VHH binders against Phytanoyl-CoA dioxygenase domain-containing protein 1 (PHYHD1). Designs and how they scored, part 8

Target 1, 291 residues: Phytanoyl-CoA dioxygenase domain-containing protein 1 (PHYHD1), of Bos taurus (Bovine) (q0iib1)
Amino acid sequence: MACLSPSQLQKFQEDGFLVLEGFLSADECEAMQRRIDEIVAKMDVPLHCRTEFSTQEEEQLRAQGSTDYFLSSGDKIRFFFEKGVFDKQGNFLVPPEKSINKIGHALHALDPIFRCVTHSHKVQALARSLGLQMPVVVQSMYIFKQPHFGGEVAPHQDASFLYTEPLGRVLGLWIALEDAMLENGCLWFIPGSHTGGVSRRMVRTPAGSVPGTSFLGSEPIRDNSLFVPTPVLRGALVLIHGEVVHKSEQNLSDRSRQAYTFHLMEAAGTIWSPDNWLQPTPELPFPPLYT
Key: E = the ipSAE of ESMFold2; O = the ipSAE of OpenDDE; V2 = 0.75 times the mean of E and O plus 0.25 times the DockQ between their complexes.

## First folded at step 1 (VHH)

Design f4 (framework vhh_7ubx_2)
Fold by ESMFold2-Fast, scan of step 1:
Structure f4 (fold): chain B 291 residues (1-291), chain A 120 residues (1-120)
Amino acid sequence: as target 1 above (291 residues)
Amino acid sequence: QVQLVESGGGLVQPGGSLRLSCAASGFTFSSYYMTWVRQAPGKGPEWIATITSGGSTMRDDSTKGRFTISRDNAKNTLYLQMTSLKPEDTALYYCATEWRSDYGTYFDYRGPGTQVTVSS
């Protein structure tokens, strides 16, 4: 059903991204939003967010705790917050549901509603239409992009964080759960930017180091005029090539820009970098998409 | 090349004020999030405030009543206005470009920072 036309395939190959309006129904979007509200209502705020540290050793332990929380999130459902939302005692200055930045990175595997959407027949049909033989799901995120607090996402390539050999083996699926417009921080792309490889890589640093990741290479200074805005309606899916340069601007509006995103990797003939922050675990090897 | 040069630090008495400046070059300053971070003796780096390309500010709760971040895009300069300074504000103050991805927020330090010492 989500068989891409030849013109859609060509557009994706030429631009590195493709918008599919109406991919999810309003009811499907509402089900995911209701489920995330339940998850947020029951969230356990991480200890490193709730404690003031007054010595270099205590601050180092806080930084290590934050680093470990992120690096081990690949097989868990974990909570990441906007900046400036906690006081010195770790109390919320803004209600928790307005303070959360994202939830990641195993919603696709650990939550039945998100698992169902991720492995839906229409997602599988889309992957088959793109020629994927053995796609696996490597990560997922629910991104809130809160009113006023929802910060800019800098120009980047997903493959810098989800590196494979060869390149060209990861695909992002980004689904709007609310209208994503210019005013609330829609996606912006540089069309055709996916053909030059990656400019930098995020790699894991030696165990026990803080920060737990570092970068190889340099992010180039890019002319902002090269970016084109990509506003989409609720339920749209934006297909994102792993190497296409994209960004989003700050949400200065009074409405959130909620999105569910996940990444597929073609496992056939692909080496997942052992230096990536995200690794499959014995408890959760990357699940095959096709069921 | 991205270049950031901090200035305006010095010795000040408790209750005093200082204005720190950060001169930026080598990039389109107006398009970037800019951040102030400090590091006190014996402590790790502490985020103070970020100002977006659009001028919105995010501030650490512990200093936001006393410190104000601002920018002048025509001059490619970032500012931190500090009032009611306390001995615990003694630190090296750095400005940085803030780089955000879905996988984290990162800062680039440039130059040696500017020293603020609050002492009678």
Scores: ipSAE 0.255, ipTM 0.589, lowest interface PAE 3.5, mean pLDDT 85

Design f5 (framework vhh_7ubx_2; at its last look DockQ between E and O 0.14; V2 from the best seeds 0.00; counts 0 for: pae E 19.3 > 2, off the site)
Fold by OpenDDE, look of step 2:
Structure f5 (fold): chain B 291 residues (1-291), chain A 121 residues (1-121)
Amino acid sequence: as target 1 above (291 residues)
Amino acid sequence: QVQLVESGGGLVQPGGSLRLSCAASGFTFSTYAMTWVRQAPGKGPEWIATIYSGGSTMRDDSTKGRFTISRDNAKNTLYLQMTSLKPEDTALYYCAKGLYEWGSRYDFDYRGPGTQVTVSS
């Protein structure tokens, strides 16, 4: 169903996340996977752009701040790789196609298949049922969560990276393209954790500064027992409040956990922080969701 | 059961101020976002503001400069401070349990009976 029921809306408001099983059909998922295979087949990443993705603060600052590769990816389709896949010289230690952490951050805009999914009537109906008036798409990414290798995503709030004034204007849509179970890295949430504000922010440093980003504040230590696993089947959409605390564990299984995720921002009455790593560009202003 | 009881409404002249209160019971108030909405005769409901459990707020642009939402978790009470009131602010004001982050949809299952605010010379 594309529209939320009153009970679903209530649940989302209380928990900060909501699972919608069967949001995409198998055929839709297959089409997305085939398209990503085509994109991967044409992958060409220069040595200087081989940046490892990490959610760990120190490593993230090091890896992402060393080049403009990450900061300039907002309006491009770029590859980001798992930790430990490069030798000291930047050569791949494993096949490149098996080393990818994610592709981003403008699939929603630059790829016709992903644009179609992102702006689908189902997504628009969902957004309208949530009461979004002027939602825009701010970013998108394809996440691989590689078998045995897909790294964990540390507990975080999306709003730390996608900050708005006021808060509460960012929504993540996480679509499972494969079954996401406990063993292959399903999402974990702290229900109700979206109401307490943002603990930290990642901000751009002044142009020319190294590193290119820094964190304001710190992620607090959270009791692991508070996290609730949210396994979902292929085709499921998980709504993620921008402030809900969530994570995913390392994929220790022999199967991937592929997902497509994009973020919406309610643009009406909202200021996008100029300090966010992601900034709209003349080439790609934040596109309206509604068409 | 969830109960919300608004108070503080009344008749006020243009340019005046009012402070609305909402007494909440039947749920853990401190862990929920709370929202003010209003509805004028012949009009649909209007979102005013939401305050999260942590104190952060979202507000509609039309009233943002004049209305302030706040809460006292110890008293299980939600507040709306209204200043520079205008005739167009005349409406029934509701307290609601929920985030309503997007400012356009309402959950009427969890609102109080409302308090009337009338702005007139």
Scores: ipSAE 0.000, ipTM 0.216, lowest interface PAE 16.2, mean pLDDT 89
Fold by ESMFold2, look of step 2:
Structure f5 (fold): chain B 291 residues (1-291), chain A 121 residues (1-121)
Amino acid sequence: as target 1 above (291 residues)
Amino acid sequence: QVQLVESGGGLVQPGGSLRLSCAASGFTFSTYAMTWVRQAPGKGPEWIATIYSGGSTMRDDSTKGRFTISRDNAKNTLYLQMTSLKPEDTALYYCAKGLYEWGSRYDFDYRGPGTQVTVSS
């Protein structure tokens, strides 16, 4: 069941994250992976998402296009690539399907399989057991953590990118679609780190600027010994408080670490920052979770 | 800075009623979940009910609708209406401020000193 026990709720409060093994079945995980394979088969990679050597003027224009691609992805299904997968001409150095870092940021709204999982009875029941009144889904992404190429994700707090007033209104739901182990880049958390607020905020820069975002504040240097690894089996859900510090290591193994993740915001009494990179659009206002 | 002050406890006969109040100050009351907890002598804390900023509530099944939590955001006050009181309800009752709007059932950053409720014949 997705209804949290009192001890699970207490653990989530204390740690800022919580593992629920067996949240999805193996068949449900495989169905999501097959759907992603279909999406990837239709992939079209715009030039502004590839590196290409050019003059200064052409380079500026391409950099601007890549920024727009990211900043306008909130109501789209878009592809984002690992570092180092393109040559100077923009050609793939590896098979295109193995070069993708993630797909975002509206799978929850635009793909029927991911929409069904996101709004499933078990997710809604879980949100109710957490006491959420008017949760909305602000973004979703599919993460590949590719074999050999899957880059590290530096220590961060999700609320730095998904900022609200007051803080404490953002919850990440991270679902392992493959076993996530030390060897293939499992999550690492600093337990209890969610009680100190956020160290920085990512904000939009003025339109047309390069880069398209900047930070208010800075990420502190953190003692690596404070991080604990959080290996989970396929089908697990990891609840991630918006302010808990977490990371993942580079995946140098032969196995990917695929995951589906989405973020909820409690909309009751909450102001979504207009400076966030992600904004609701007329095409897709943040959809209510409860249906 | 944060202050929570409970009142309305006392000695009451079995079957009686009490209304507990919790006056809040030092924070924006309306944006936080608020909770009632009780603690009987020699026992650990027991969650009773939580009311969220939007007014919805969660309650412990053991009170079976005898206790009703409510809030008045204009007065920064949390309430617990207790009816059909039993000797088992004898405890120190305190209110607690959640850290956030959600997840507040077991997520407190402050509690008040409490008000004693004693149910005896």
Scores: ipSAE 0.000, ipTM 0.119, lowest interface PAE 19.3, mean pLDDT 83
Fold by ESMFold2-Fast, scan of step 1:
Structure f5 (fold): chain B 291 residues (1-291), chain A 121 residues (1-121)
Amino acid sequence: as target 1 above (291 residues)
Amino acid sequence: QVQLVESGGGLVQPGGSLRLSCAASGFTFSTYAMTWVRQAPGKGPEWIATIYSGGSTMRDDSTKGRFTISRDNAKNTLYLQMTSLKPEDTALYYCAKGLYEWGSRYDFDYRGPGTQVTVSS
């Protein structure tokens, strides 16, 4: 039963995030991890989608290919790598399975295990308890946060990247597939930070430009003392308001911090910005959550 | 809701000029990048220019010497000033709240109906 109590709804409204421990069973977590291992074992990323040192013209073509690989990933299952894992020629400096930053962005639609979890009765019940009328799934990611290589995620608001009119229509669901603790880079939030809107947006740049995205506006500098760490156990779900400020620190430990995350948008009365890097396609319109 | 309405098109002789306008409503115009795209008969859509919220622009090399994109945030209006028009500039010109139409088949919910520009004697 994943229905939120009135007190849980109030806490989410006041803080902009909410922890639900024990949301997934150990068996559910293991099934997702086993499936991702299978996907990784079959991984085939062309050389031109990796960083490489070459002639000036070839470098520009590879940069364009990597940019397009990201921008066209919204209806695909694609691999993105940690910084510093390739040599100048694009060869792996560490085993490929320890080099992956994330897999995105259509696991929820294209993989049966991840589709099942995303559209589960408990996820649908959670969305209904929040009052969502016509929620659609806009993206999903499997985040590895590799030991030693897992970089920090700077303070941000999801709505800056997944922009809607009006604001307040995007919801993140972040599920720990391993214990997420201070040592391996748990989430940190500024409680109550979701009430001020957004001051920046990530938008697509014109075709053929590198990088494929740019920022309009600027992110304000925030006092680090305002952040509170949010350690959670394996199977916990963290509900994330689209405008709550959050971050994660570098993983300096010997253990990964694997998580499955996906975003919902309330489609009723909402305009998804055509400037967003992520767009629905004819092959994969944003799937309705309710089945 | 978002509404974009283009105007200013018409028949013009080679070497002539036209100024296209796009009236925007239903969103915070000043915070969005705005784009002009054209589509000639039998061809896919072609990006012309984008103007960012801060006023900086990116323009296609083939037209940048003849076409200028600008915006008036107080009036929620986007402009395209076209000079030295050629027969090959004949197309339906669209205003878009977005960067570019990628390829020949995409759904745009936030582009205008377009204004026809015909360059002919």
Scores: ipSAE 0.000, ipTM 0.094, lowest interface PAE 22.8, mean pLDDT 81
ESMFold2 (binder alone), look of step 2: mean pLDDT 82; pTM 0.825

Design f6 (framework vhh_7ubx_2)
Fold by ESMFold2-Fast, scan of step 1:
Structure f6 (fold): chain B 291 residues (1-291), chain A 121 residues (1-121)
Amino acid sequence: as target 1 above (291 residues)
Amino acid sequence: QVQLVESGGGLVQPGGSLRLSCAASGFTFSSYAMTWVRQAPGKGPEWIATISYGGSTMRDDSTKGRFTISRDNAKNTLYLQMTSLKPEDTALYYCARDIRYESGWTYFDYRGPGTQVTVSS
């Protein structure tokens, strides 16, 4: 499907999110999962992720190393792990492929399989149907959502982390590479929550500080009953407005909930905040989506 | 804004038990994973356990079987039940807020002032 129907466009405008089932074929999903398995088999795990340090000075250096690793990941393919997956000697307590939380943040630019999916004609057609004139890809990541435990995601708005002037310029595309159900930690949204702007922003702290980011503003208290679960089948794309409030719960099942997600920004008339953790680099300016 | 206040520490003999509490305020406690971390004098922080807002736990193998993490969302309180305490468990114990963002970002580690646990005969 190239274009949204009028009813789909209206639903996205009203709710702030939209499910498109069957966006990727089973073969497309399989190719991405096979590619990620190859990447994981060859991953280089930094020392600061693997061990506990015995001195306060060593811990400060480790925390700074982890902060630097994250803040400089925007033009790299880097690996982020669940807490507690390494023993004190840096050995994996569970297999590496079950320890990884996510891979980010330049899969869309640096990996040929993910580049092809991200810049596919159907993604471009979807962006055009939403009225995007000069969309650029700002980041991408592969999320594993490991079985049993595995990283719940607190309520948030993407625009708090990918801040622009004006607001309303960021769009998330979240693609299920496995069925995402209640049991394995599907997405939950507050419909219509995208109309109030953002109440807080994540900004960079001074260079060399740990953590490398902090929040400006106040976190609103949200009633859990406002959240609506959004289960989807493998191959579905979930369109996510930059300001819609969403979360995911812990994966309590024996199955992972793998997803590929990336963010677009409308570059026409938009200022990307210099305070955002993610910045374009001379080596990788944000690539235009349209080819 | 975010406040975490630990309590329940003290002097205990080897083989004894303690239950630590962490009172949370300034955020929606039920929406966050929570973590216990300890720091022995002159050493860096050591992760102990994390609990999701759904109750799933992940624990360090060196304390696994002796320590249990739990939470009471109605009271905005995190607990650590410690049994069979050893002299090597002597440390300042902190609770920390652990948040993760599916849109691609890291977690924050906001810690309280800690509660001292001393295991000695």
Scores: ipSAE 0.007, ipTM 0.288, lowest interface PAE 9.3, mean pLDDT 82

Design f7 (framework vhh_7ubx_2)
Fold by ESMFold2-Fast, scan of step 1:
Structure f7 (fold): chain B 291 residues (1-291), chain A 121 residues (1-121)
Amino acid sequence: as target 1 above (291 residues)
Amino acid sequence: QVQLVESGGGLVQPGGSLRLSCAASGFTFSRYWMTWVRQAPGKGPEWIATIYSGGSTMRDDSTKGRFTISRDNAKNTLYLQMTSLKPEDTALYYCAAEDYSYGSYPLFDYRGPGTQVTVSS
């Protein structure tokens, strides 16, 4: 059903995250993985992601190209690569399908399989059980977290990057397409950390500036012992409050940790910050979740 | 297991100089853009300077050229040379590492705990 019990709702309110095992079937997971394999087989590798430049002018042009590629990805399906996967000539040091960090940020709107999963009746039922009145989908990502190359994601709050007024209007849905365990870089949360608002915001810098984003505020220093690992099985969904502090460790294992994640915003009574890196476009305004 | 550790802060008289260091480990330092940011009590954070992987720099005009960012890729260390310090420079100074390829938010954004700089009035 994906209808949350009163005890599950209370736990989400207390902790800022909630695990729902068995949310997607094995067939649903396989369909998404097969679709991503098709997308990867046909990908164009951007030139600005392949090599380091030796002149200051070439480096500035590459930096501008990478900045523009990222900042304009909100209504596209674009490819972002792990560190250390290219040699000086731009050749892959590992197979291309083992080199991708993530694909983002409009899978939910542009791909039929990801659109169907994102707008499924069980996702809609879950959103309704959480009290969302006019949820819209703001972004989506397929995250590979490659064997040996999958980098750490530093402690953060999603609302720092997807800022709204008032706070409390953004919800992350993170679905494991492979078992996510300690060895391959599962999620870690600080339970109850969502109650203090945000300590920083990522904002766009003036047009043409490099880097294209900067931070207002700073992350506080946190004791690593406060983090609780959240291993989950393939098909599990993790609900992530926009302000809960979470991270993932580097993937040092020989297996990937593939996940599909997307973010909802309650549009009723909410202002999406014009300073956010991600903006709706005329071609793709944030699609309503409910059909 | 990325680590960024700042050092070199302290108490200094107006007109003095300090050299801040940021020791990096757990990633290929030479490939990252490195940035210095400061935050004064009761104020928002202020970007100071960024140095790109190839060594080119961008600086905030408000420092009037008093601050110089540099890096030593052989030592995995970022520096901020500060001269002609003023009481208004009193702040916690952080270093940050950012992937110039932009792997999307916040994938390659790593930050240190900061080092305190206090300029006596």
Scores: ipSAE 0.000, ipTM 0.174, lowest interface PAE 17.4, mean pLDDT 82

Design f8 (framework vhh_7ubx_2)
Fold by ESMFold2-Fast, scan of step 1:
Structure f8 (fold): chain B 291 residues (1-291), chain A 123 residues (1-123)
Amino acid sequence: as target 1 above (291 residues)
Amino acid sequence: QVQLVESGGGLVQPGGSLRLSCAASGFTFSSYAMTWVRQAPGKGPEWIATIYSGGSTMRDDSTKGRFTISRDNAKNTLYLQMTSLKPEDTALYYCARSEYTYWGGRTEYFDYRGPGTQVTVSS
């Protein structure tokens, strides 16, 4: 399903998100999961980087902003942990494979399996069908959403964290590597919420400040009844407009909700905010999608 | 059912200003990126500006200091404010609806366009 049909394109424009079932085969999903298992098995995180994070992703991003390990992860493959998984000495209280919240943020560039998926012909064809002329990959992450430990992600817009001038330049691609259902914390969206712009931004604080990030503006209070659950099967891709309001609930089940997600930015006519926590580096400028 | 109708063109002297309007009907206006395009006699279409469903804009570098694109979703109307007009701005100006998302910035790809409104800049 490389190219969007006219009805799919209209639905994406109207709702701000779109589900494409069967985007990856079961074998492709399994290969990505096996690769992540290998990366985790070889994980060696320095003791000073073994910091606990809150159960809410927004709160976790805020807490992570206080560490150089997070702020310098844009051109690395780094590990971020669930709250309560370390003792006072920094030793694991939970097996490492069950203690990781996410791995980020350059899987798309640094790992062959994730690079191949991210730059696949079907991803490129999808981006072309949406009108992206010079898309670059700005970040990627593998999200575990651990059984019982995977915290809720508060309502947000991706453009608040990946800010551009003009707005409307960021696209999220979220791929289910396991069935994502109500019980294990699927995505929820407010359809049509992408048309009002953003009211807040996460920005870097001056170098050496604690915390390393802060919010400008405020998140609007939203009627919870406007959210629509978006359960998907393993291998589905969810397109996420940078300004669509979305969330996920806590994983209270005995199953993880593993997903691979990455973000594209249209580079033509776009200013990537210098205040964003994530910046391109000389070693890894944002790679073009289409090459 | 989709209709786009431009208005506000006319004769103006160099250095003058004009505000063009485009009235849209037959579709959910707020869900679509909208574009202004012009065509001078004997030339191909030239993209001027796009405003996305989220309100963000992209403008051609040659005109962006003088032209501003905006929209009023409650009135289903697209606008182009033109200032410091030059003889080179003489063209038929028409509005167009994007066939697909305009996140990529400039595009020549439109599924519907209006009949246009003539702008003539002459002393």
Scores: ipSAE 0.000, ipTM 0.177, lowest interface PAE 11.7, mean pLDDT 82

Design f9 (framework vhh_7ubx_2)
Fold by ESMFold2-Fast, scan of step 1:
Structure f9 (fold): chain B 291 residues (1-291), chain A 123 residues (1-123)
Amino acid sequence: as target 1 above (291 residues)
Amino acid sequence: QVQLVESGGGLVQPGGSLRLSCAASGFTFSNYAMTWVRQAPGKGPEWIATIYSGGSTMRDDSTKGRFTISRDNAKNTLYLQMTSLKPEDTALYYCAKWDSYRGTEYLYAFDIRGPGTQVTVSS
């Protein structure tokens, strides 16, 4: 059920995250996995996205091309790769399916299967139960967390990257498409960490710069013992408050930890920061969630 | 433990020179592109230069003739040689390990950034 009980709403407000087991059926998960396999099979890998070049000119072109490729991905379906997966000529050292870090950032808008899941009656009911009046979808990603190669994600707050005024207007929805366990790099949260605002922001650097983003402010040093692991079964949805501190450990296992995640913003009375890397475009303004 | 520590900043007169250093530890320095960025009072961050693992460089055109980025992989140290300094070069200068795919699971970002070293050009 997508509708939240009063006790679930209270727990989300107290902890800054909430696990909803069984949110998607096994069939729904399979449909998304089959669709992403089709997208990967048709992938055209730009040379500038590859990281093992032998000349200075190739390194410079790669860095600029990668920066431009990322910064313009908000209204596209684009491919981002794990490090160390290409040889000197830019050929895959492992199959392409095992080389992708993530696919982003407009799956919710450009792909019928991901659009259907994102705008499903279950997701809309969940957003309404949280009191969202005019939610829009700002981005989406398919995260592979590859076996052996899937790196750790440092402690962070989503609102540092998807900044709004006022704060408290961004909500992450993270759906496990495979069991997410300690061994394959599940999420870890600091319960109650969402109440202190943000002290760090990722902002765009001036046009033509490499890298295309930098941080303003500093990430606080946090006690590692405060993190609690959040293992979930395939089909679970994890609600993530924009300001809750979370991380994931490296995937040292022989299994991936695939997840589909997207972010909602309450558009009513909210200013989306013009300094955010992600901006709506004339071709794709942030789509309303409610149909 | 992964760390970046900048040094070499200070007060200089217009036309002066400074050499900034960034000491890196806790990772294989030679495998990563390294960058210098600055933040002037009342302005957002400004990229200055990047040096890639292979030694190639990209530099901002406005400082390219006066600033030189270099690295010493044996010492795990990044450098910025600054000449002909101007009042508009006054800023906090910091180095960063560039990682477009990590640092966050969701977004392109600097993996690690140092606390910075202050450069003041006055008089």
Scores: ipSAE 0.000, ipTM 0.171, lowest interface PAE 12.8, mean pLDDT 81

